Miniprotein binders against p40896. Designs and how they scored, part 27

Target 1, 331 residues: p40896
Amino acid sequence: MLMPKSVALLRIRYTLEAALARGFTTVRDCGGAEGFLKAEIRQGSLNGPRLITCGHAISQTGGHGDLRSGALPASAFDSCSCHFGQVGVVADGVPECYKAAREEFRRGADFIKIMGGGGVASPTDKISNKQFCDDEIKALVDVANSYHTYVTAHAYTAEAIQNCIKLGVKGIEHGNLLDERTAELMAELGCYLTPTLVTYKVMGSDQFSAFLGPENSRKNTEVLYKGIDAMKIAQKKKVKICFGSDLLGPLYGYQTQEFRIRGKVQTTQEILLSATVTPAEMNGLGDKLGQIKPGFIADLLMMKSNPLDDITILDEPESNILFVMKEGRIY
Short names: E, the ipSAE of ESMFold2; O, the ipSAE of OpenDDE; V2, 0.75 times the mean of E and O plus 0.25 times the DockQ between their complexes.

## First folded at step 17 (miniprotein)

Design r4 (at its last fold request DockQ between E and O 0.45; V2 from the best seeds 0.00; counts 0 for: pTM O .734 < .8)
Fold by ESMFold2, look of step 17:
Structure r4 (fold): chain B 331 residues (1-331), chain A 80 residues (1-80)
Amino acid sequence: as target 1 above (331 residues)
Amino acid sequence: GDEVRIEIYIFPGVSPELAERLKEALKELKKEFGAELEVEIRVENGIIRLEVRIDSPEAERLREEILMLLFELIYELMEE
C-alpha cells in the first residue's frame, strides 16, 4: 500500500480514466484530490470524471484524519493514502477551523469534509469516539455557509451523526450505525446520507481480510452487517441517499459492486436516483446534471440493457456499457 | 443475411420534451438513409430505448457509426 507520491500520481491517472470508462462521469472526492487534477481534466490533458472536491479532510489532533502516527499507511480504509499530498489536515480550536476551511476553499474546494467520528482503520481512534467540539463544528459550518456550500462528515454512530447535523452539517458519509431517531432527524433537517457498503464487503472478503488487524477486523465486521439495516431505516424514514463507495486506490475497480449490494434493499429506481439526481441536488447541480433535458450537460451512457430492469448490469460495465459521453464528448 | 438489429438504452432519464424532439429528429435522419435504416424509439419508465435496424451490405461496418450518430443527435438536442 506504500508508494512514492510520483507513482501515486501515475496511478491516479489510470484510476480516473477507468472510473470514467465504468460510467462515472462525475465523482465527489472526500479527501486527497487536489485542485490540479480538476484543472487537468478541464484542459483535456487528463481524461476523467468531473471532480467535486474538498481538498483535504479536516480533523482534530488524534482524530481519524490525523496521519502523524507511523502506522497509518497499513490501514486499508483510509481513503487516499496512495494520492499525492497529505490526505487530512489537523485543526484544533475555532480559529484553526476557520483557517483550515478557508484554505481548502482558497485551493478550489467545492465543499468541506470533516471527521465527525472515529474510523474503522485508524490506529488511534475507535468507532465510538466523538470528534471536534460543538464550537469547532459550528465554525466549519459557518465558513461553508459563507461560501454557499456545505459540510459533510465522516460518522458511523447515531450520537456522532446527531451531533453533526444539529450543528448544521448537511451530509453524513457512511452512517452504518444510525438508528430510527437519527434517520427521522436527518429527514427533518434535509440531510443527505452517503452509504459506502462495498468497502466493508471487499475488506471482509477472503482476498483482503488479512489487511486488517484484529481490532480493525472487528470494527469492519460491525459496520458491514449493520450498514444494510441502516440503509433500510434511512429509506423508510425518507432520508436523501447518495451513492458512494469509499474505495482506496487499487480497490477502486470494485466500486460498481455497490450497485449490487444496494439491490438487496432499494428498488432499481431508488438506486439510480441516488447515483444521479440526489447527488446533483446535494452539490447544487440539480439544474445541470442527472437527466437528459434541454440545457443539461450531456453526460450519457449507452447501455445494452435497461438498468431499471436489472441493476446488476451496472456492476458489469465492461459488458454492458457501449459508450460513455461526458460534456458531449464520447470516451 | 446482412441485416443488423440492435437494441440500446440511453441513461439517465429523459424529459418528455426532449424525447419528442428526438422522435422528430429521427424522422429527418431516416430521410437521409432511406430504407437502409430504421430506428424506433420508446421511453420505458423514463429511459430511452432505441431499436435500430440496418439493412445494408455494409450493416456490420455501419453499426458503430450509426450508434455514435444517434448519441451525438441526443447531445445536439440537449445543447438547446
Scores: ipSAE 0.697, ipTM 0.905, lowest interface PAE 0.9, mean pLDDT 81
Fold by OpenDDE base, fold request of step 21:
Structure r4 (fold): chain B 331 residues (1-331), chain A 80 residues (1-80)
Amino acid sequence: as target 1 above (331 residues)
Amino acid sequence: GDEVRIEIYIFPGVSPELAERLKEALKELKKEFGAELEVEIRVENGIIRLEVRIDSPEAERLREEILMLLFELIYELMEE
């Protein structure tokens, strides 16, 4: 939801502090977080996880990042700097893709996020849609490569995933409809899958079912059950898996439920690796983060219970975390 | 009670050096306090499992000291 920047900043502060308190010492934002937040966190004026950001997710017209209703005119992009909460920008064609990616980097992005397929929480696209033409994806990848970083794509279907990763996309967000062949290819190419199962579970719950309109609810149901299967397939094929939640707005508090959900298909060790080592490697920080070793950044959870015995304790951080250390500081 | 058992898990990606340093530190702690400490360290699948049995009238105090010591050692190791 778009809101005044002043209000958004207050909510962001709370959200970041809460995420840190839940044990997340690093968070990758795949759309919407501005680069200035990273500076504030580094300076200590804001307490929160280390942020890795893409700025705006880049989408085609009518893509998953284009949240305009079909009834709105083409000009109905609110470019007003007065509002915060825009997740995506629209770029059509190679020149616009170049510009969009470069603009995100200019604004301090660490990587690029693209909408490579249809989404759940978007009004005008179908999950089955591939988004962007090959030349557009390639353009975005080329720009990211020039900055020595990666592109990750929102993609559900095997087709959309394969299209992206064959063009040099390094990450796949969600991937709920991947098949064995796609998973094999992802593993072969060293692509990273970031499942976000909790978002579908929460949105499909009785409590939040009204968050999505009827069409989005249908799409949500479609991908919810497949997400578990996708995880099993990805695990079987040894795809590199990262931890993710993809919760929006008031739903951020449910981020730890991803641990509980993943506990159905992954071991605690696998889940923890997906939340430490693997994402550190994906983001070029494998030599600094995610391990308890000499020379690594002292990001630690001190816990009074053992999540290796019961993964669900990670979904109860208030009861189980003694303290969170980030960069040697206890919070 | 006179006996306290502590089981500590360290994960992921721990260095083998850490396990040895922790073991030595615990030995020194045993000497310092004259307490009966039994220490078992296992490293499996990148997990350090540390089991400490304390048989002492000061077992509860020692438990706290051991936990603090271990944390400090881990922190110091990472800052190297």
Scores: ipSAE 0.585, ipTM 0.857, lowest interface PAE 0.7, mean pLDDT 89
ESMFold2 (binder alone), look of step 17: mean pLDDT 71; pTM 0.600
OpenDDE base, look of step 17: ipSAE 0.525; ipTM 0.833
ESMFold2, look of step 19: ipSAE 0.637; ipTM 0.884
ESMFold2 (binder alone), look of step 19: mean pLDDT 71; pTM 0.605
OpenDDE base, look of step 19: ipSAE 0.503; ipTM 0.823
ESMFold2, fold request of step 21: ipSAE 0.633, 0.617, 0.690; ipTM 0.886, 0.880, 0.905
ESMFold2 (binder alone), fold request of step 21: mean pLDDT 70, 71, 71; pTM 0.599, 0.600, 0.607
OpenDDE base, fold request of step 21: ipSAE 0.559, 0.563; ipTM 0.851, 0.849

Design r5 (at its last look DockQ between E and O 0.65; V2 from the best seeds 0.00; counts 0 for: pae E 3.4 > 1.5, pTM E .511 < .8, other shape alone 2.6 > 2.5, unsure alone 66.535 < 70, SAP 76.686 > 70, end hemmed in, 0% free)
Fold by ESMFold2, look of step 17:
Structure r5 (fold): chain B 331 residues (1-331), chain A 87 residues (1-87)
Amino acid sequence: as target 1 above (331 residues)
Amino acid sequence: SVTVEVTDGKVRIEIYIFPGVSPELAERLKEALKELAKELGAKLEVEIRVENGIIRLEVRIDSPEAERLAEEILMLLFELIYELMEE
């Protein structure tokens, strides 16, 4: 659904304020939130979580981050958008990959997001598609390394994941179809996995099944059934797991349901660490965020029930959060 | 997390602090709660246990204003943790 830019900006403000109220004091955005947005939050002109951003997700022509209809010409790539603005940018070939990544850093990105495989919601790719060529991925990694940060990749399949991490990609978003060998390799290389099961559960539910087109409904069904099993494999192999939801458009309010889904695979302590310590480590903030220790930034939740006893309490934040503190300020 | 139990005009507060906590933080919290009890003029019984990076704190309030004091103590405790982290 297309909307005026002014309405989209108002929805971004609402989304950020609501996420903070649900207890998310820091959010990593993998497409759509540019660096200037996080500066506005830091200055206090917007209330919201601390943002760690990639700006735009970088895709090849026809890849997952290329949201143009197949009926649109190449000149239409500037019309891609999401609730935070334009989600993706297209780069083909090594020189364009260098330039695209550098442009995101120039605009304030903290890391680079790429498409390492096909997606569920994109109009022109398959889940099984390999996206970029190896030299393109290496180029993106080289740029990120020169800025002393990392590349994270959208990837579902074992082949796409292995290709990315062997080339120096440090994070995998989704990973619903990873296998045991892939998990072993991720653990060996110190890579991070961010499963995002809630978006597929919600989009496949009776209430929202029509949100996807027919082809994307089939893709969504495939990844739904494999996602929990993949997370069990990753857990068993000691892959570093971060908390994520990958919610699309109006589904943002369902982000806390990810806690409930993970309760089927992880202990409550493991889930809480995946939302605090592990993502802080991934983003080079392990000495500043994610722990309650002297000298750390005072991001705190006061819960009226113990999530260590029952993680599903975090899926009811309106009833269970007494106070949210971000940088020492209560909201 | 915080749980509050009221029994026969007494209030019991049970607090779990996670993650990354240390015995040093737990000891400083214990000291600060003793000072808070003096300032409020309230009879507080405090028990602290540290296990597997979790602080379990139990506070018992025996006062005719126990419920009002419980809410005030919770707010001050949250701010106290902030002050200890700010160092």
Scores: ipSAE 0.307, ipTM 0.707, lowest interface PAE 3.4, mean pLDDT 77
Fold by OpenDDE base, look of step 17:
Structure r5 (fold): chain B 331 residues (1-331), chain A 87 residues (1-87)
Amino acid sequence: as target 1 above (331 residues)
Amino acid sequence: SVTVEVTDGKVRIEIYIFPGVSPELAERLKEALKELAKELGAKLEVEIRVENGIIRLEVRIDSPEAERLAEEILMLLFELIYELMEE
């Protein structure tokens, strides 16, 4: 959907402020957030969580990041200068992958996001698709390594996950269809899994069921129920797990429901680790964020109730958060 | 999280500090609370338990101002946490 940049910016402001108010002091964006937002937040012209961004998710033609209508030729989209709000960019082949990754870094990316497998919400791909060839993934990883950062991949299937992580991908987004062997390999390689269960729950709800076409609805149903099992497997195999939501547009308000969903398979302590220490480590900030220690950035939530008693307390921030502190400032 | 319960002149402050609690923080908080107890004299009894990043503070206050004193304790604790992090 072509949204005027002005409208998009207004929505972004609200989204960021709301995320901070919900208790998120740092947010990693895995596709779409522009680098300039980080500067605005640092300067205080925008109130929001600290942003870690990848710019655009890099995808193959027809991949999960390619949201172009299959009914139109690729050339039909060449003139679209409206890059604002696009989640993905398309890169095919090693040279284009080099260029795409370097361009994201040029524009201020902290890491690279790739579409390593098919998705739920994309029009033309199947969940079972392995995306990118090995040389393309390696190219993206090599570029990220040269910037001393990581690649994370959207991947659902065991095959797609294994393919990515064997090539040096350090993060897996979603991972709903991982198996025990894949989880073992992830743990061995020190890969990070970021489950995003809430997005499927919300999209599958009666309220938003119309958001997905019939085929995407089927795919959504498939991954929703498997995601809980994937979490159990990942936890059992001691995979490093990060907190994630992967909500789009107006659905950002449901971010905290991820806590509730995860409460079925994780302890509150495990969930909190996934939302503090683990993601800080993943992003090279383990010595600055995610802990209450001398020399750490003062990011704190003061809560009225103990989430250890009921994880759903974290899903009711309006009632349970007294204040959010970010970098020593109360918001 | 912080919970404050006032029952029969007993103030229970439970502070749950989540992942990454330093032993140093716990000790400094304990010391500060002990000093505060001394300053308040016989009006304040403090029990402190620290386990796995959970600080449980139980304060008995024999005063009609128990709620006010609880607020002061909370503010002190918050300041200590903040100061420690900024070091």
Scores: ipSAE 0.259, ipTM 0.710, lowest interface PAE 1.2, mean pLDDT 87
ESMFold2 (binder alone), look of step 17: mean pLDDT 67; pTM 0.557

## First folded at step 19 (miniprotein)

Design w2 (at its last look DockQ between E and O 0.75; V2 from the best seeds 0.00; counts 0 for: pae E 3.2 > 1.5, pTM E .504 < .8, unsure alone 65.564 < 70, SAP 72.673 > 70)
Fold by OpenDDE base, look of step 19:
Structure w2 (fold): chain B 331 residues (1-331), chain A 80 residues (1-80)
Amino acid sequence: as target 1 above (331 residues)
Amino acid sequence: GDEVRIEIYIFPGVDPELAERLKEALKELAKEFGAELEVEIRVENGIIRLEVRIDSPEAERLREEILMLLFELIYELMEE
């Protein structure tokens, strides 16, 4: 159901303000955030984290970003923008991939997101599906390179990950089914892994069991338990790891639980670096963000409790954050 | 006098200049208030650890002032 623009804006405002209040001074959106939001935040019209955006995630027909019902012909969706969702666009073949990536950059994208494999929440794909042909991924990478930025891919399987990163994809979102060989290759190529363990935990809970249909619930269960093992493997092989949550709609409030989940696998310092230095570097901002240092942007959390002693302190921001500073302004 | 100890962690903080400037600021504050401030700064593993011992009848007030001063200084240093 198309939400009225006014209601959408109110929800966006709330989401952004809440993310900032949780201590996130910069957020990377990997599909759906419109570029204009960045300007509104910079101008102070919206209070929220600095946004790094890709626009729409680029997907093949029937890919993870194609949320169209498989029961209907493509023509059934020509007149209704409501069916494409706000997250993805469909591009098939090299010319369409060029066009799609260029259009996202035209609209102010900072990077490109692609669906490089099957997903949990998509209705028609399997997790085991490799998505895009090699020439299509290369096309997307070539465009991103021309803008001096990167492509990141949604990918779960070792096959999908390897396929993407061998073609110049610099980020992997999720990666729950990676193996040691894949992790070694990621480390060698300097790829960034962004695990999003909290999304599977939350969606797999009894409270939100209705959020996923039966098939998606099965897929979610498959990747949930493997995500922790993937993190261990990635860490062992010294893969660059970023912090991520990948929560949708009303689930944004659980963003900080990623800290708690990762505390079982990573040291507190590793987790904090994954939420500061490493993602700044990934986004070409390593000289401006993610460190408390002269010449860096003053993004700070003042906390009454020390998260270095217990990372779960960051999962209780309302109790432990005294204030958030972003670009020298206290919120 | 009331002894107050504060321990501040800055992370990630690896800049020696930041640590030194924080130390100097605390020294100046100590002079201003006539309080015995023992300040230890350690930089290890990407963390600046600042330990301040305040021995003063106004130790709690000084603690608040020190915290605010340090915050302001950090902000100013970052915005340079």
Scores: ipSAE 0.632, ipTM 0.872, lowest interface PAE 0.7, mean pLDDT 89
Fold by ESMFold2, look of step 19:
Structure w2 (fold): chain B 331 residues (1-331), chain A 80 residues (1-80)
Amino acid sequence: as target 1 above (331 residues)
Amino acid sequence: GDEVRIEIYIFPGVDPELAERLKEALKELAKEFGAELEVEIRVENGIIRLEVRIDSPEAERLREEILMLLFELIYELMEE
């Protein structure tokens, strides 16, 4: 948070309006977007996608959502999706986990985001870390179930993923290091995977490697190389796959490149469903969003060319989208 | 007059009943504009494919206007 609140608010408005213009009529934020942004969009005073929010990502002390420096000056880079406000909160032990999850729901969250494993950008954790004890994860899941929603977890490794989903976590963000047995378990339990390959591709490029420190660069490289293989495994094992980008600050403009990357693994139909039907189902909106049927909310794109023939036209939205409709209104 | 062909693909998860109603609505709109529309509809794997032929002296001019009307028609049918 290196800028005045007023400047940060203006930048978030631009980001939301740009995402809508790129054709994203609904986005799910996995950390940082607060209820007031959702309310402003709902009221019509701010143009942007419909927001599905978790508020703050919940982390243990020293985990991925704990951005406090251990002994280092590094604190600027944030792999959770929002730079406005505090990205995560810390909770240790079952009572704190109950309270943290309930506080996010009190503030308008639609689901709970937790750190199930270490991250690339956080200063004091490792990708291999298993975070939260089993009783803590179960507590977070129990709270989410009491609100009739779900927990999704940041996790890269097969061990972290399996631990989370066995305890009732419904979704896995990233999952770059999952293996075949883990994918089989995810499919068996009806879990959702949201790969976010574009952020690792961009962060690994010569132009943007400065967003990572030396240790985080090594972590990013490890997950980059395995991310495509993990998605192939997940697709083969019929894991429910959602579309995600996990882009940070100045990188939001690259979010549509995820369509192009997915084109190397999935059919055009599979990619389109991963951005429409599947995430609507995950969020309990499968009877209202993501399909073109009577009784569904009128979120529509009119394209100049057919993305079923060439998915890459979605990576050029300014040239290929004729109209964006959200809730029956053209933008 | 002039003939213009448009291929329209509607995806995802579309209702076959939507396809029939869209065909009927397009033919009614063609009458309003004094144009004949020939519409072929196929529904496969949640994809509606419409082939629309426009036989009118102003077919080229109407192409984009028809696309806007289709967008509005789909919206109206979704609200039903």
Scores: ipSAE 0.329, ipTM 0.737, lowest interface PAE 3.2, mean pLDDT 78
ESMFold2 (binder alone), look of step 19: mean pLDDT 66; pTM 0.524

Design w3 (at its last look DockQ between E and O 0.49; V2 from the best seeds 0.00; counts 0 for: pae E 1.7 > 1.5, pTM E .680 < .8, unsure alone 66.774 < 70)
Fold by OpenDDE base, look of step 19:
Structure w3 (fold): chain B 331 residues (1-331), chain A 80 residues (1-80)
Amino acid sequence: as target 1 above (331 residues)
Amino acid sequence: GDEVRIEIYIFPGVDPELAERLREALRELRREFGAELEVEIRVENGIIRFEVRIDSPEAERLREEILMLLFELIYELMEE
């Protein structure tokens, strides 16, 4: 991060407070959030959603989590922690995968995130790339299983998704290029899909088009139009769907637009369940979060307008939320 | 007119017991204020729909009391 640590902390504080104010009482971070933030939120020194964190996304060399310039040798980055995006770590081979996953758990990760395929925002990979060998993914899954938790993978293509889920990966982030067969297999295996349609919409907009270089803009366009179709397929095949946004840096404020986008494919109830019950279940919190029941944590939105009538009400939280309750406290 | 209608939706995964507790609390409130409170509670598809018709000179005050009561009951139920 090219900003002073103090400025980064202020930005993190603002981001967390703003997410809570938008009605998100729990947020899962799929790369970059440090485990200490969870303690600060629990202690009340930081106001924000409850965090579920993976630490760093684990990637192969040249994978989606490897943000190093391909124009420079690896040795050029040895002295500069600034070039390792705080989002990812690189691990090659079974021993390094074991070490990387164990290190994330040592630092307080709740789950493991891997880059199982190529990405949009990465400089050197293609969306069509399958990332990690089978033994590497299995190694990461085996470690996560030893901690009684899951692996989720960044994956777009049917091939990358199938490769991950057949090896025991329980989550797929994005999934924009899934097919019917892949969705059937996801449903059969009880795999969770987390679409993040808003990130592509925002990054593809004229206002934010400069956020991506030309090649990344091309990749973004490819996955943007497929994302809605992937959602339709996933919904048809009864894949478990979680709410997600995957917005970077200053774009984080657009997270609620995911509700509006999903309203084209899902019913309001399906969308709300994807933002409550389903992600709670995915994270082993199905008996504590996401429902209004005895023994559940009192995370509530009091709203002056009914989002069941119009899901776009949740895209205007400042106008429609009266208050947010998290763990019985009003914010 | 001094008629207030409240429609509240509770979602998701609401316990049917909450609906009964809400009905009971509203019966107590009606006894306390002597107001004509018509209450309909429906549970369908994991949604509690709570509809209250208040026909009283104190309808606006009762609206606030009902909202507070509902909030407290939901909170208490979740803390059990």
Scores: ipSAE 0.535, ipTM 0.835, lowest interface PAE 0.7, mean pLDDT 88
Fold by ESMFold2, look of step 19:
Structure w3 (fold): chain B 331 residues (1-331), chain A 80 residues (1-80)
Amino acid sequence: as target 1 above (331 residues)
Amino acid sequence: GDEVRIEIYIFPGVDPELAERLREALRELRREFGAELEVEIRVENGIIRFEVRIDSPEAERLREEILMLLFELIYELMEE
């Protein structure tokens, strides 16, 4: 299970190259992708998407991203990679939060990722436990604001989401248990939601469902459908929704299945915008990416069929993408 | 002659001004290539659709080259 860092980096190269071939010309990583990968891609020595990175996810002692606890095994419902020691950093108290966030920016991070609440599907965290205190979250937000960027937070429950966004957190990862009032607040504050439902579908598939046992399989299905319901609420309340998958390593190839899941909730136009215009805006790139327009970066796909007619063709990229252009170069 | 007909779609959404400049560039290209190559462009809900007709004994060989040229034409218009 445990892999040397050098072998893990070789797999990251393949993963990124494959993601580019699947049509993902820009990828935002919420933990694990280091700044040197951005440089290698920019130099052309590594073929891959443009990377937007946070470096390490920031957690408190005993929080969701703290892998130092004795409970390494977690249910498949705990799909966030922030439990890995190489993925997360621990910071307790305001001064350590300042330092941790500044260190990530020093190492080339484009934004800050935090653990904003405990997991519903994880026995590691209790829902009733706060992750960070309010002053710690505000400190992390203050640092991100000083760098003219943002904080995004892992959070499932309406309470955790509302606490984070009221303190200035701009983005919410997952959000499976948000309610209508939370969605209204997110829309009012201009916050972004990045659902990542494909991980629950993959863990419930024939290949992986045996890992779960009957009770965990039921919980996985429940989390998936609650997440679908949450996305329906968010769409109805006009929350800004971004495309995401939260998949790791060998599972990264399943990322395009998120397009099919989104088809249960969003129109094809809404899905395409969630993968182009909306995330470009979230990351300060709305005047450079997401459109075919003079002065924009030439990230283009040539398709055999119109994804507006059938979004599922994006889950079959090997059959439907003829060419990928990134920064004017064909791959 | 030998005809190859191709429908392709370019993603993401296109600015209407660039789409008009693309139509103008294709009119010039049509004059240069004559009846061997016909390209029609439509913008459907912001997505560029090319309808390409190649009438040539080498139509199958030219297929990929023509598609690449159309793709690169869009790139050049984005740089203007």
Scores: ipSAE 0.551, ipTM 0.847, lowest interface PAE 1.7, mean pLDDT 79
ESMFold2 (binder alone), look of step 19: mean pLDDT 67; pTM 0.533

